# Designs tried in a protein design chat: VH-VL binders against q9umr5. Part 322

Target 1, 268 residues: q9umr5
Amino acid sequence: SYKPVIVVHGLFDSSYSFRHLLEYINETHPGTVVTVLDLFDGRESLRPLWEQVQGFREAVVPIMAKAPQGVHLICYSQGGLVCRALLSVMDDHNVDSFISLSSPQMGQYGDTDYLKWLFPTSMRSNLYRICYSPWGQEFSICNYWHDPHHDDLYLNASSFLALINGERDHPNATVWRKNFLRVGHLVLIGGPDDGVITPWQSSFFGFYDANETVLEMEEQLVYLRDSFGLKTLLARGAIVRCPMAGISHTAWHSNRTLYETCIEPWLS
Below, E stands for the ipSAE of ESMFold2; O stands for the ipSAE of OpenDDE; V2 stands for 0.75 times the mean of E and O plus 0.25 times the DockQ between their complexes.

## First folded at step 16 (VH-VL)

Design yd6 (framework fv_nofazinlimab; at its last look DockQ between E and O 0.70; V2 from the best seeds 0.75)
Fold by ESMFold2, look of step 16:
Structure yd6 (fold): chain C 268 residues (1-268), chain A 123 residues (1-123), chain B 112 residues (1-112)
Amino acid sequence: as target 1 above (268 residues)
Amino acid sequence: QVQLVQSGAEVKKPGSSVKVSCKASGGTFSDYAISWVRQAPGQGLEYLGEIIPIFGTANYNEKFKGRVTITADKSTSTAYMELSSLRSEDTAVYYCARTQYDILEGFSDFDYWGQGTMVTVSS
Amino acid sequence: DVVMTQSPLSLPVTLGQPASISCRSSQSLVWSHGYTFLNWFQQRPGQSPRRLIYKVSNRDSGVPDRFSGSGSGTDFTLKISRVEAEDVGVYYCMQGTHEPYTFGQGTKLEIK
């Protein structure tokens, strides 16, 4: 029998978006209990990510308790950051596969149409003035905004991403790293045609340097210092990278080839 | 400036469906949300749901789940609301309205309204 | 759902006198430590609603300064300092902090 699957949705999203993914799981792995968490839907996905993490934590506790042999997480877009924080703050999580589905794991530096709804008059070079303020940090998109040209402001102002990445000192860093390292596999999914996650390599823990050159995961300071366990996981053989071209941001959970190639093998 | 122009009045029989359109002009259609609100004769306002075109999925008031469908066509800057299994109590004026999401200024809810579409269900 | 309760539901007012409409929510309308998404709409007879006040106290363009909004948390007020004949209509409060968005029952303002 298959482990239960917990699904966490993204920005301006709801549980309905995952109906096709549910069909694929049911067809290939009949009998799998799949729960798409119906929290922070629509507008409420803009609430601070720590509020979302708290709410999702409360929802996953009973599911994990009923599955002593473990669960899997499929976490889409912004939801992948929620899930990574869950893995850090939960001392007793029993997650085997954490499947990060086109998530901005190293942050976002794009003012695409997907984000213009939130910042209609600003260019990406100016969003740091909004996001790196106490006001801006009250919104989820600003919790993972990562301007490579204002790294000192990012490190000082980020209430979420800089903390879960271990880029800013905090008293829980050792415990969060220990908890995160309990995961069985980290499955990273994304691709160059996403159109929203900027750079798209953020889904693989890649990101811009100060010249907007993309450095891959192994070139990032958080990896080199092993600040939350990425280097340890990679050395353990626990990181799976599954890039796929030709998929737009809203299509990751509705593409059967993507499911069969990148997701299905990890739903033991 | 933003304008929301709705389709004309409809007279329908119980059990049928109605599809109301809301054509937007001004601004970029993908930059804002379109919500639907109804008002039965002599009654107050009731929210049905909302679509944000860039996401392609609508959020609904649970009261109407299973009977209402909200869609958008970005190429024509038009939102649609379809209400199925019509009953006489669905007789109302149906409005579309705009929300502007702006983090700096905060959300600007229902700042522009369509002219309304009277839907009459003969019973 | 967040219940929005207006009082009074009927408000006859003498021309030139002040008017006040109360709106209470069943839970806090504060987004976080930031905005409160409480709005006021006016609907004149036979017309679409129009927004008067957004985010508690901000007047829309073209709204006379005799209209003001105030309140916080769960308690909100729309005031008209001096009622004019053109103010006849139904006034609704609405919250946008929680899904689904909800309206008050409406307050019918009439001239005595």
Scores: ipSAE 0.627, ipTM 0.806, lowest interface PAE 1.7, mean pLDDT 91
Fold by OpenDDE, look of step 16:
Structure yd6 (fold): chain C 268 residues (1-268), chain A 123 residues (1-123), chain B 112 residues (1-112)
Amino acid sequence: as target 1 above (268 residues)
Amino acid sequence: QVQLVQSGAEVKKPGSSVKVSCKASGGTFSDYAISWVRQAPGQGLEYLGEIIPIFGTANYNEKFKGRVTITADKSTSTAYMELSSLRSEDTAVYYCARTQYDILEGFSDFDYWGQGTMVTVSS
Amino acid sequence: DVVMTQSPLSLPVTLGQPASISCRSSQSLVWSHGYTFLNWFQQRPGQSPRRLIYKVSNRDSGVPDRFSGSGSGTDFTLKISRVEAEDVGVYYCMQGTHEPYTFGQGTKLEIK
């Protein structure tokens, strides 16, 4: 039988967005038990990501317990960060494939429609003033805001991304790295036509330097220092990169070609 | 002047479906979310769900999951609510309402309402 | 779901006299960032609901200053300093802090 699949949604999302994905999985892997977690839907997705991690942890623990052979995670957009944190804090997870579906794994820094929608009177260049305050860090979007022009503020004020990345020292860094390394495969999915994840390479742990030049994963300090295990995962062949063009952000979970090419191979 | 204009009254048989529209004007449709609320005759208000057109995401009251579908057409600035498997208990006035999600100003819930659409379910 | 309990459910008032409606939530409506999404709506006979107050105490444009909202945590109040004939209708509190959004039962304000 196929291993159970757990799906985690993104910002302002819900299980409804994954109806096509469910159809694809059911068709290609009949009998697969798929659970789309309806937690922190809608505006609740703006709650601090650590709060979300705790909620999702409570939901996945019983699922994992019933699946001793392991489970697969499909985590979309903001959900990808939730899942990475989840796997970092869980010392007993049994995740075979962690599929990061167009997630801002290295953070977000863009004047996107999403940003303008949430901050109608702000630009990305000024958002650091809000997001790197204690008040701003009470919003999920600020928990992974990564301003390349204010790295000092990011490192000191980010209460989520900087921690799970091991970019700021904390007492759980070693344990979190150990836990995350329990994953069988890390499948990174994203593409240049996403339009929301900025830069789109963030889905592959690439990101801006101080000049807004995009550096790839292997050039990032988190990789070079192996702060949460990326270098180790790559060395053992556990990282899969699946870039795809022509897919907008809201279509990653409802594209059949993307599913067959980037998701389906890892659901066995 | 912000306005939400809904479609006309509906009379439906049990087991059928109804689709109500809500056209927004006087603002930028994609800057807001549209929620649906119903009110049975002589009763209070009940939240059904919400659509965020800019994201294309809909969120539902679990009580109605499986029966209610909320969609939006950005090109026409119109939101839709479809309710299937209609029952007599679904007889109500259905309202659409607007919400703005400004983090700095705080969320502004249901600042404008449609005129309501009466849906009658009877044999 | 969060239960919103209004009191009283029926409110007969003499013209010119003050009125007060209480709304209690089964859970705190305060987010960690400090926002409290508690709203008050007025529904006149035969009309759609109209928002009067948002985020506990903010009055909408066009709403007379005789209307005021207050409260915190789980206890909220709508006050009308001097009731007028046009104030006849049903008043609802609504919370937007927790999904799904929920309304109070409504308070029917009538003139004695």
Scores: ipSAE 0.892, ipTM 0.939, lowest interface PAE 0.6, mean pLDDT 96
ESMFold2 (binder alone), look of step 16: mean pLDDT 88; pTM 0.915

Design yd7 (framework fv_nofazinlimab; at its last look DockQ between E and O 0.63; V2 from the best seeds 0.71)
Fold by ESMFold2, look of step 16:
Structure yd7 (fold): chain C 268 residues (1-268), chain A 123 residues (1-123), chain B 112 residues (1-112)
Amino acid sequence: as target 1 above (268 residues)
Amino acid sequence: QVQLVQSGAEVKKPGSSVKVSCKASGGTFSDYAISWVRQAPGQGLEYLGEIIPIFGTAYYNEKFKGRVTITADKSTSTAYMELSSLRSEDTAVYYCARTQYDILEGFSDFDYWGQGTMVTVSS
Amino acid sequence: DVVMTQSPLSLPVTLGQPASISCRSSQSLVWSHGNTFLNWFQQRPGQSPRRLIYKVSNRDSGVPDRFSGSGSGTDFTLKISRVEAEDVGVYYCMQGTHEPYTFGQGTKLEIK
């Protein structure tokens, strides 16, 4: 018998996007209960990420309660940040595999189609003026905007990412770390041809330093200080890194080889 | 200058389908979200759904999910709305309208409207 | 769905006099902390709707300054400081904060 799977979508996404993923799961793991959460779609995917976390938490609680042996999470793009926050704020989660599909786990700093469409008059170098304001923090893309050239503004103004990364002190940091560490496996998926997540290594907790040189997960301060448990998870063999080239951002959940290599082994 | 030009009036039988087009000119089509709104004779306005052409993703009013399909063709700067299983209550003028998702300025809903397409469902 | 309720539904007004249309929503139209996507549209006889006001109080280009919008939360008002003959038509409020987007019933403005 297979554990239930919960799917959390990304920015401007729909349940239809996961039709192939559902098909792959049904073929390889017949009888698996898969729930694609139909919340915060379309315009509502731009709502503040803490609002989304609250709504997804309410939806996930009854599913986890009915599955005492555990569940798996498959979380795509922005959805991977929602899921990581869920793992931190829920003292009662029973997630075995957290599968992060090309998620901007250390943030985003890139000129992408989403950026140009949502900020048509701005360049990435100037978005800190918008995103690190109370106005900008009302929108999800700004909740994980991470400008490596304005680290002081990021640390002060980020209402979401700096908190779940343990980069800014808050009264729940110890409890969130404890809760996150209850996950069985953290499966990180992404690749250099994604085209949206910038740097693409953000999906593996890598990110730019002030010179835009990518530092890998093990070189990040949040890893070295073990701020939310990455060093602990890696040390106990709970982190799986599964990079794959040749996959664009919208294709991660519709590539059979990616599924078989990176996802299937973790759907016990 | 943005303009939205819709296809001509249609007369349809119950149980059939209709596909209305909305051609955009002016501005950059990929910067638009295109929404569909209908108005029954003598009645108010009702939202059907929208499409974001740059992503090709459509979102529907739940009332119409399963009967409405909204698509876009970037090469012709045209959005389409198809309504299936037509009933007499679907008789209405169908409008397309534009939205812009500029975060700095805030969402700008339905700032330009098409001229409307009368769809009559009878006999 | 968010229910948008307008009053009055019929509004006869003498030329040159002020007019006021109320719109109430069944839920707050605040997006999160400050953005409120409440819009006003005018539909003249035989024409498509035209947006007058967006985000509660912002007047569209080409809309006369005698039109103004105000309100917050669940209660909103469109005002015309001096009604002119060209203002005849039906006025709709509309919310874009919650899906599905919804309209008020309309207020028919008539000149006496």
Scores: ipSAE 0.649, ipTM 0.822, lowest interface PAE 1.6, mean pLDDT 91
Fold by OpenDDE, look of step 16:
Structure yd7 (fold): chain C 268 residues (1-268), chain A 123 residues (1-123), chain B 112 residues (1-112)
Amino acid sequence: as target 1 above (268 residues)
Amino acid sequence: QVQLVQSGAEVKKPGSSVKVSCKASGGTFSDYAISWVRQAPGQGLEYLGEIIPIFGTAYYNEKFKGRVTITADKSTSTAYMELSSLRSEDTAVYYCARTQYDILEGFSDFDYWGQGTMVTVSS
Amino acid sequence: DVVMTQSPLSLPVTLGQPASISCRSSQSLVWSHGNTFLNWFQQRPGQSPRRLIYKVSNRDSGVPDRFSGSGSGTDFTLKISRVEAEDVGVYYCMQGTHEPYTFGQGTKLEIK
């Protein structure tokens, strides 16, 4: 039988968005038990990501307990960060494939429609003033805001991304790294036509330097220092990169070709 | 002047479906969320769900999951609510309402309402 | 779901006299960032609901200053300093802090 699949949604999302993905999985892997977690739907997805991690942890623990052979995670957009944090804090998870579906794994820094919608009177260049305040960090979007021009503020004020990345020292860094390394495969999915994840390479742990030049994963300090295990995972062949062009952000979970190419191979 | 204009009254048989429209004007459709609320005759207000057109994402009151579908067409600035497997208990006036999201100013819920659409379910 | 409890459900008032409606939530409506999404709506006979107050105490444009909202946590109040004939209708509180959004039962304001 196929291992159970757990799906985690993104910002202002719900289980409804994954109806096509469910169809694809059912068709290609009949009998697979798929659980789309309807937690923190809608505006609740703006709650601090650590709060979300705790909620999702409570939901996945019983699922994992019933699946001793392991489970697969499909985590979309903001959900990908939730899942990475989840796997970092859980010392007993049994995740075989962690599929990060167009997630801002290295953070977000862009004047996107999402940003304009949430901050109608702000630009990305000024958002640091909000997001790197204690008040701003009460919003999920600020928990992974990564301003390359204000690195000190990011490192000191980010209560989520900087911590799960091991970019800021904390007492759980070693344990979190150990926990995350329990994953069988890390499948990174994203593409240049996403239009929301900025830069799109963030889905592959690439990101801006101080000059807004995009550096790849292997050039990032988190990789070079192996702060949460990326270098180790890559060395053992556990990282899969699946870039795809022509897919907008809201279509990653509803594209059959993407599913067959980047998701299906890892659901066995 | 912001307005939400809904489609006309509907009379439906049990087991059928109804689709109500809500056209927004006087503002930028994509800057807001659209929610649906219903009110049975002589009763209170009940929240059905919400859609954020700019994201194309919708979420629903669990009570109605599986029966209610909320969609939006940005090109026409129109939101839709479809309710299937209609029952007599679904007889109500259905309202659309607008919500503003702003992290700095706070969320502004249901600042404008449609005129309502009466849906009658009877055999 | 968060239960919103209004009191009273029926409110007969003499013209020119003050009125007060209470709304209690089954759990706190305060977000971690400090905002409280509690709204008050007025529904006149035969009309759609109209928002009067948002985020506990903010009046919408065009709402007379005789209407005021207050409260915190789980206890909220709508006050009308001097009731007028046009105030006849049903008043609802609504919370938008927790999904799904929920309304109070409504308070029917009538003139004695």
Scores: ipSAE 0.825, ipTM 0.912, lowest interface PAE 0.7, mean pLDDT 96
ESMFold2 (binder alone), look of step 16: mean pLDDT 89; pTM 0.918

Design yd8 (framework fv_nofazinlimab; at its last look DockQ between E and O 0.68; V2 from the best seeds 0.75)
Fold by ESMFold2, look of step 16:
Structure yd8 (fold): chain C 268 residues (1-268), chain A 123 residues (1-123), chain B 112 residues (1-112)
Amino acid sequence: as target 1 above (268 residues)
Amino acid sequence: QVQLVQSGAEVKKPGSSVKVSCKASGGTFSDYAISWVRQAPGQGLEYLGEIIPIFGTPNYNEKFKGRVTITADKSTSTAYMELSSLRSEDTAVYYCARTQYDILEGFSDFDYWGQGTMVTVSS
Amino acid sequence: DVVMTQSPLSLPVTLGQPASISCRSSQSLVWSHGNTFLNWFQQRPGQSPRRLIYKVSNRDSGVPDRFSGSGSGTDFTLKISRVEAEDVGVYYCMQGTHEPYTFGQGTKLEIK
């Protein structure tokens, strides 16, 4: 029998958005129990990510308890950051595959048309003034806003991303790394035509340097220092990279080819 | 100045459906949410749900989930609310209203309202 | 759902006198560290609602300064310093901190 699958949605999303993904799983892996967590919908998806992590943690505990053989996570967009934090804070998780579906894992530095409705200006260069304040950190998008031109502010003010990446000192870093490394596989999915995640390589732990040149995962300090376990996980052969062109941000969970190529093989 | 203009009054039989439109003008339609609120005669206000047109996925008050469908057409700057399986209790004025989301200000709820659409459900 | 309870539900007031409307929520309306999405609306007879106050105490443009909002957490107040004839109508508090958004029952302000 197939392991249960837990789905964590993104910003301003709902369980209906995953109807095609659910159909694909049912057709290819019949009998799989799939739960799309219906928490922090709509406006509530803007709540601080630590608040969301707490709520999702409470929801996944009974599901994991009923599946001692393990579960899989499919985590879309902002939801991929929630899931990575879950893997770090839960010393008792039993996740086999963590499937990160176009998630800004190294952060976001873009005010594309998709996010324009939140920003008072269209210039991303000024958002650090808001996001790296205590008030800005009350909103989820600022919890993973990563301005490559204001590293000191990012490292000092980020209440979420800098912590789960091990970029800012905190007493739980060693325990979180140990917990994260219990995952069986990390499946990274994304692509250049996403249109929202900026840079799109953030879905693969790539990100801008100070000149806005994209450095790949293996060039990032968090990888080189192995701050939360990426280098160790890659050395085990447990990281799968599955880039795919031609898919917009809202279409990742409704593309059959993407599912068959990047998701299905990992839903044991 | 932002204006929300709604479709005209409707008289419906129990068990049928009604679809109310809300045409927005002024401002950029994709930059804010359109919410739906109703008011039964002589009664208070009740929130039904909202949509941000760029996302296209509505968010409903669970009380109405399964009966309410909220959509938006960006090309015409028009939001729609459809209520199915009508009952006499659904007789109300249905309003659309605007909410602005702003990383600086947070949420500015219902700062502009449509004129209302009376929906009467009777045999 | 967050229950919003207004008091009084009926408020007869003499012209020129102050009026005060209380609104209590069943849960804190604080979003995280201090933002509170509590709003006040006025509905004059036969009209659509009009927002008066947003985020507890911020007056909308065009709203007279005799209207003020205050409160925190779960307890909020709308005050009218000197009631005028045009103030007749129903006043609603509304919270946008928790989904679904909810309104108070309304307070009908009348001139006695």
Scores: ipSAE 0.670, ipTM 0.836, lowest interface PAE 1.6, mean pLDDT 91
Fold by OpenDDE, look of step 16:
Structure yd8 (fold): chain C 268 residues (1-268), chain A 123 residues (1-123), chain B 112 residues (1-112)
Amino acid sequence: as target 1 above (268 residues)
Amino acid sequence: QVQLVQSGAEVKKPGSSVKVSCKASGGTFSDYAISWVRQAPGQGLEYLGEIIPIFGTPNYNEKFKGRVTITADKSTSTAYMELSSLRSEDTAVYYCARTQYDILEGFSDFDYWGQGTMVTVSS
Amino acid sequence: DVVMTQSPLSLPVTLGQPASISCRSSQSLVWSHGNTFLNWFQQRPGQSPRRLIYKVSNRDSGVPDRFSGSGSGTDFTLKISRVEAEDVGVYYCMQGTHEPYTFGQGTKLEIK
């Protein structure tokens, strides 16, 4: 039998967004138990990510307990960060494949429609004033806001991304790294035509330097220092990078070709 | 001057479906979310769901999941609510309402309402 | 779901006299960032609901200053300092802090 699949949605999403993905999985892997977690839907997805991590943890623990052979995670957009945090804080998770579906794994910094919609009077260049305040950090989108021009503020004020990345020292860094390394495979999916994840390479742990030049995963300090296990995972052949062009952000979970190429192979 | 104009009254048989429209004007459609609320005769207000047109992402009240579909057409600044498997209990005035999401100013819920659409379900 | 409980459900008032409506939520409506999404709506006979108050105490444009909202956590109040004939209708509180959004039962304000 196929291992159970757990799906975690993104910002302002719900289980409804994954109706096509469910169809694909059911068709290609009949009998697979797929659970789309309907937590923090809609505006509740703006709640602090640690709050979300706790809620999702409570939901996945029973599922994992019933699946001694392991489970697969499919985590979309903001959900990918939630899942990475889950795998970091859970010392007993049994995740075989962690599929990060167009997630801002290295953070977000762009004047996207999402930003303009939520901050109609702000630009990305000024958002640091809001997001790196204690008040701003009460919003999920600020929890992974990564301003390359204000790195010191990011490192000191980010209450989520900087911590799960091990970019800021904290007492759980070693344990979180150990926990995350329990994953069988890390499948990173994204592409240049996403239009929301900025830069799109963030889905592959690439990101801007101070000059807004995009550096690859292997050039990032988190990789070089192996602060949460990326270098170790790569060395053991556990990281899969699956870039795909021609897919907009809201289409990653409803594209058959993408599913067959980047997702299906890892649903064993 | 913001206005939400809904489609006309509907009379439906049990088991059928109804689709109500809500056209927005006087503002930027994509800057807001559209919610649907219904009110049975002589009763209170009940939330059905919400859509964010710019992203096309709907969120539903669990009570109606599986029966309600909310969509939006940005090109016409129109939101739609379709309710299937109609029952007599679904007889109500259905309203659309606007919500704006501004992190700095706070969310502004239901600041404008449509005129309502009466949906009657009867044999 | 969060239950919103209004009191009273029927409110007969003499013209020119004050009125007060209570709304209690089964859970706190305060977000971690401090905002409280509690709204008050007025529905006159035969009309759509109209928002009067948002985020507990903010009055919408065009709403007379005789209307005021207050409260915190789980207890909220709508006050009308001097009731006028045009105030006849049903008043609803509504929370937007927790999904799904929920309304109070409504308070029917009538003139004695």
Scores: ipSAE 0.889, ipTM 0.936, lowest interface PAE 0.7, mean pLDDT 96
ESMFold2 (binder alone), look of step 16: mean pLDDT 89; pTM 0.918

## First folded at step 17 (VH-VL)

Design ke1 (framework fv_nofazinlimab)
Fold by ESMFold2-Fast, scan of step 17:
Structure ke1 (fold): chain C 268 residues (1-268), chain A 122 residues (1-122), chain B 112 residues (1-112)
Amino acid sequence: as target 1 above (268 residues)
Amino acid sequence: QVQLVQSGAEVKKPGSSVKVSCKASGGTFTSYAISWVRQAPGQGLEYLGYIIPIFGTANYNEKFKGRVTITADKSTSTAYMELSSLRSEDTAVYYCARVDFDEYGSYGMDVWGQGTMVTVSS
Amino acid sequence: DVVMTQSPLSLPVTLGQPASISCRSSQSLVWRDGNTYLNWFQQRPGQSPRRLIYKVSDRDSGVPDRFSGSGSGTDFTLKISRVEAEDVGVYYCMQGTHWPYTFGQGTKLEIK
């Protein structure tokens, strides 16, 4: 009766991190087939995002084929960007709810927990030098690094995010938009106490301007031009925004109140 | 002025592993990448991989298929290249080299270590 | 992988005469930022490689002006306007645009 759920993890993560999420789903939707994809775990999560998209695509095809009524995606952190691309490149996806769990949909400009873990000082102002080079673009974090002070470099150098957001032209843009618009619901989750996703409004398609003032989704060129369908989805009532305070980055998949409020209603 | 100093020559048996070090002095270790390149006797240069120390992981040339591991230790400003399952054709001088990232872009390998001869024999 | 082809592989030159080395790539080395990540290295006998040229034509600090790089797309040239005794060694082109990064076979420059 319940559609199967596919879970895609984030940076330096693995399938094991979702044990609490699986408990919640089993309690509220018993019998749901939940597949947590065990690909690009740990340091392999730093592989280029297009490589990850291809690997996850191969894993989701048979799951979708077995579920003619549709599937749900729950995609955490960096995994939300993988899922964005999956929905665009798959001509035949049958995704009902795409649940984006604190993902940097407009990019990242701030120290990640990983960088803070290794280094006590902020590296954000200099990361553009590394990321916007051929060397840096071979790492996933650089694929969505979005320095608002070097937006021209981001637009030219990003191999991934600038393309899937329609910020730089691509021959497949029209097909990607058509495919993405097949999604039933785009459920955006995030909050001010995340501590990793910077700005946290990136999870809701907001982002910094050149003065580091956050502009919300409706003020973004991506939305105004309807580059991949955000304006169309919002008009059709298919975008759900579910911000929640008090949740740190590693707790989005293990907070019961968050699950009941933002995730459970979208798992038919 | 950045200098890269590598560990000394090694003689290894087939099937063993070797770990070569590359210690950086001068500059900020975390502001650049370290590349590893090898050269068999009388032959050309071959790129093994590189590490960006702030990411804590490396990108490897597929040709070395899980045999090469590149790591970095920020506290000692030292990069390491470990090559396992050694064969006679792995006999080569192994070089580390810096990839500098500046405001004008990164162009690759402006400072090189002195090289470490690794001989794989009997 | 991008194949880098150098010509000639052996280059005997008389002191004071010019020398020219060609490097051809199997695909364009222009990256989407508009830069071309083509480098030239010199390796003197028994020494580590030394970068002479980066970004096709920019000389490294301390490299004499008799060395010059030129080219675009897939065709590149390193020129030495007047060869000196210390120029003996092997010269390599390298591309840093497409992973994995690759070198030419090397050109051995010798005094006649």
Scores: ipSAE 0.766, ipTM 0.893, lowest interface PAE 1.2, mean pLDDT 91

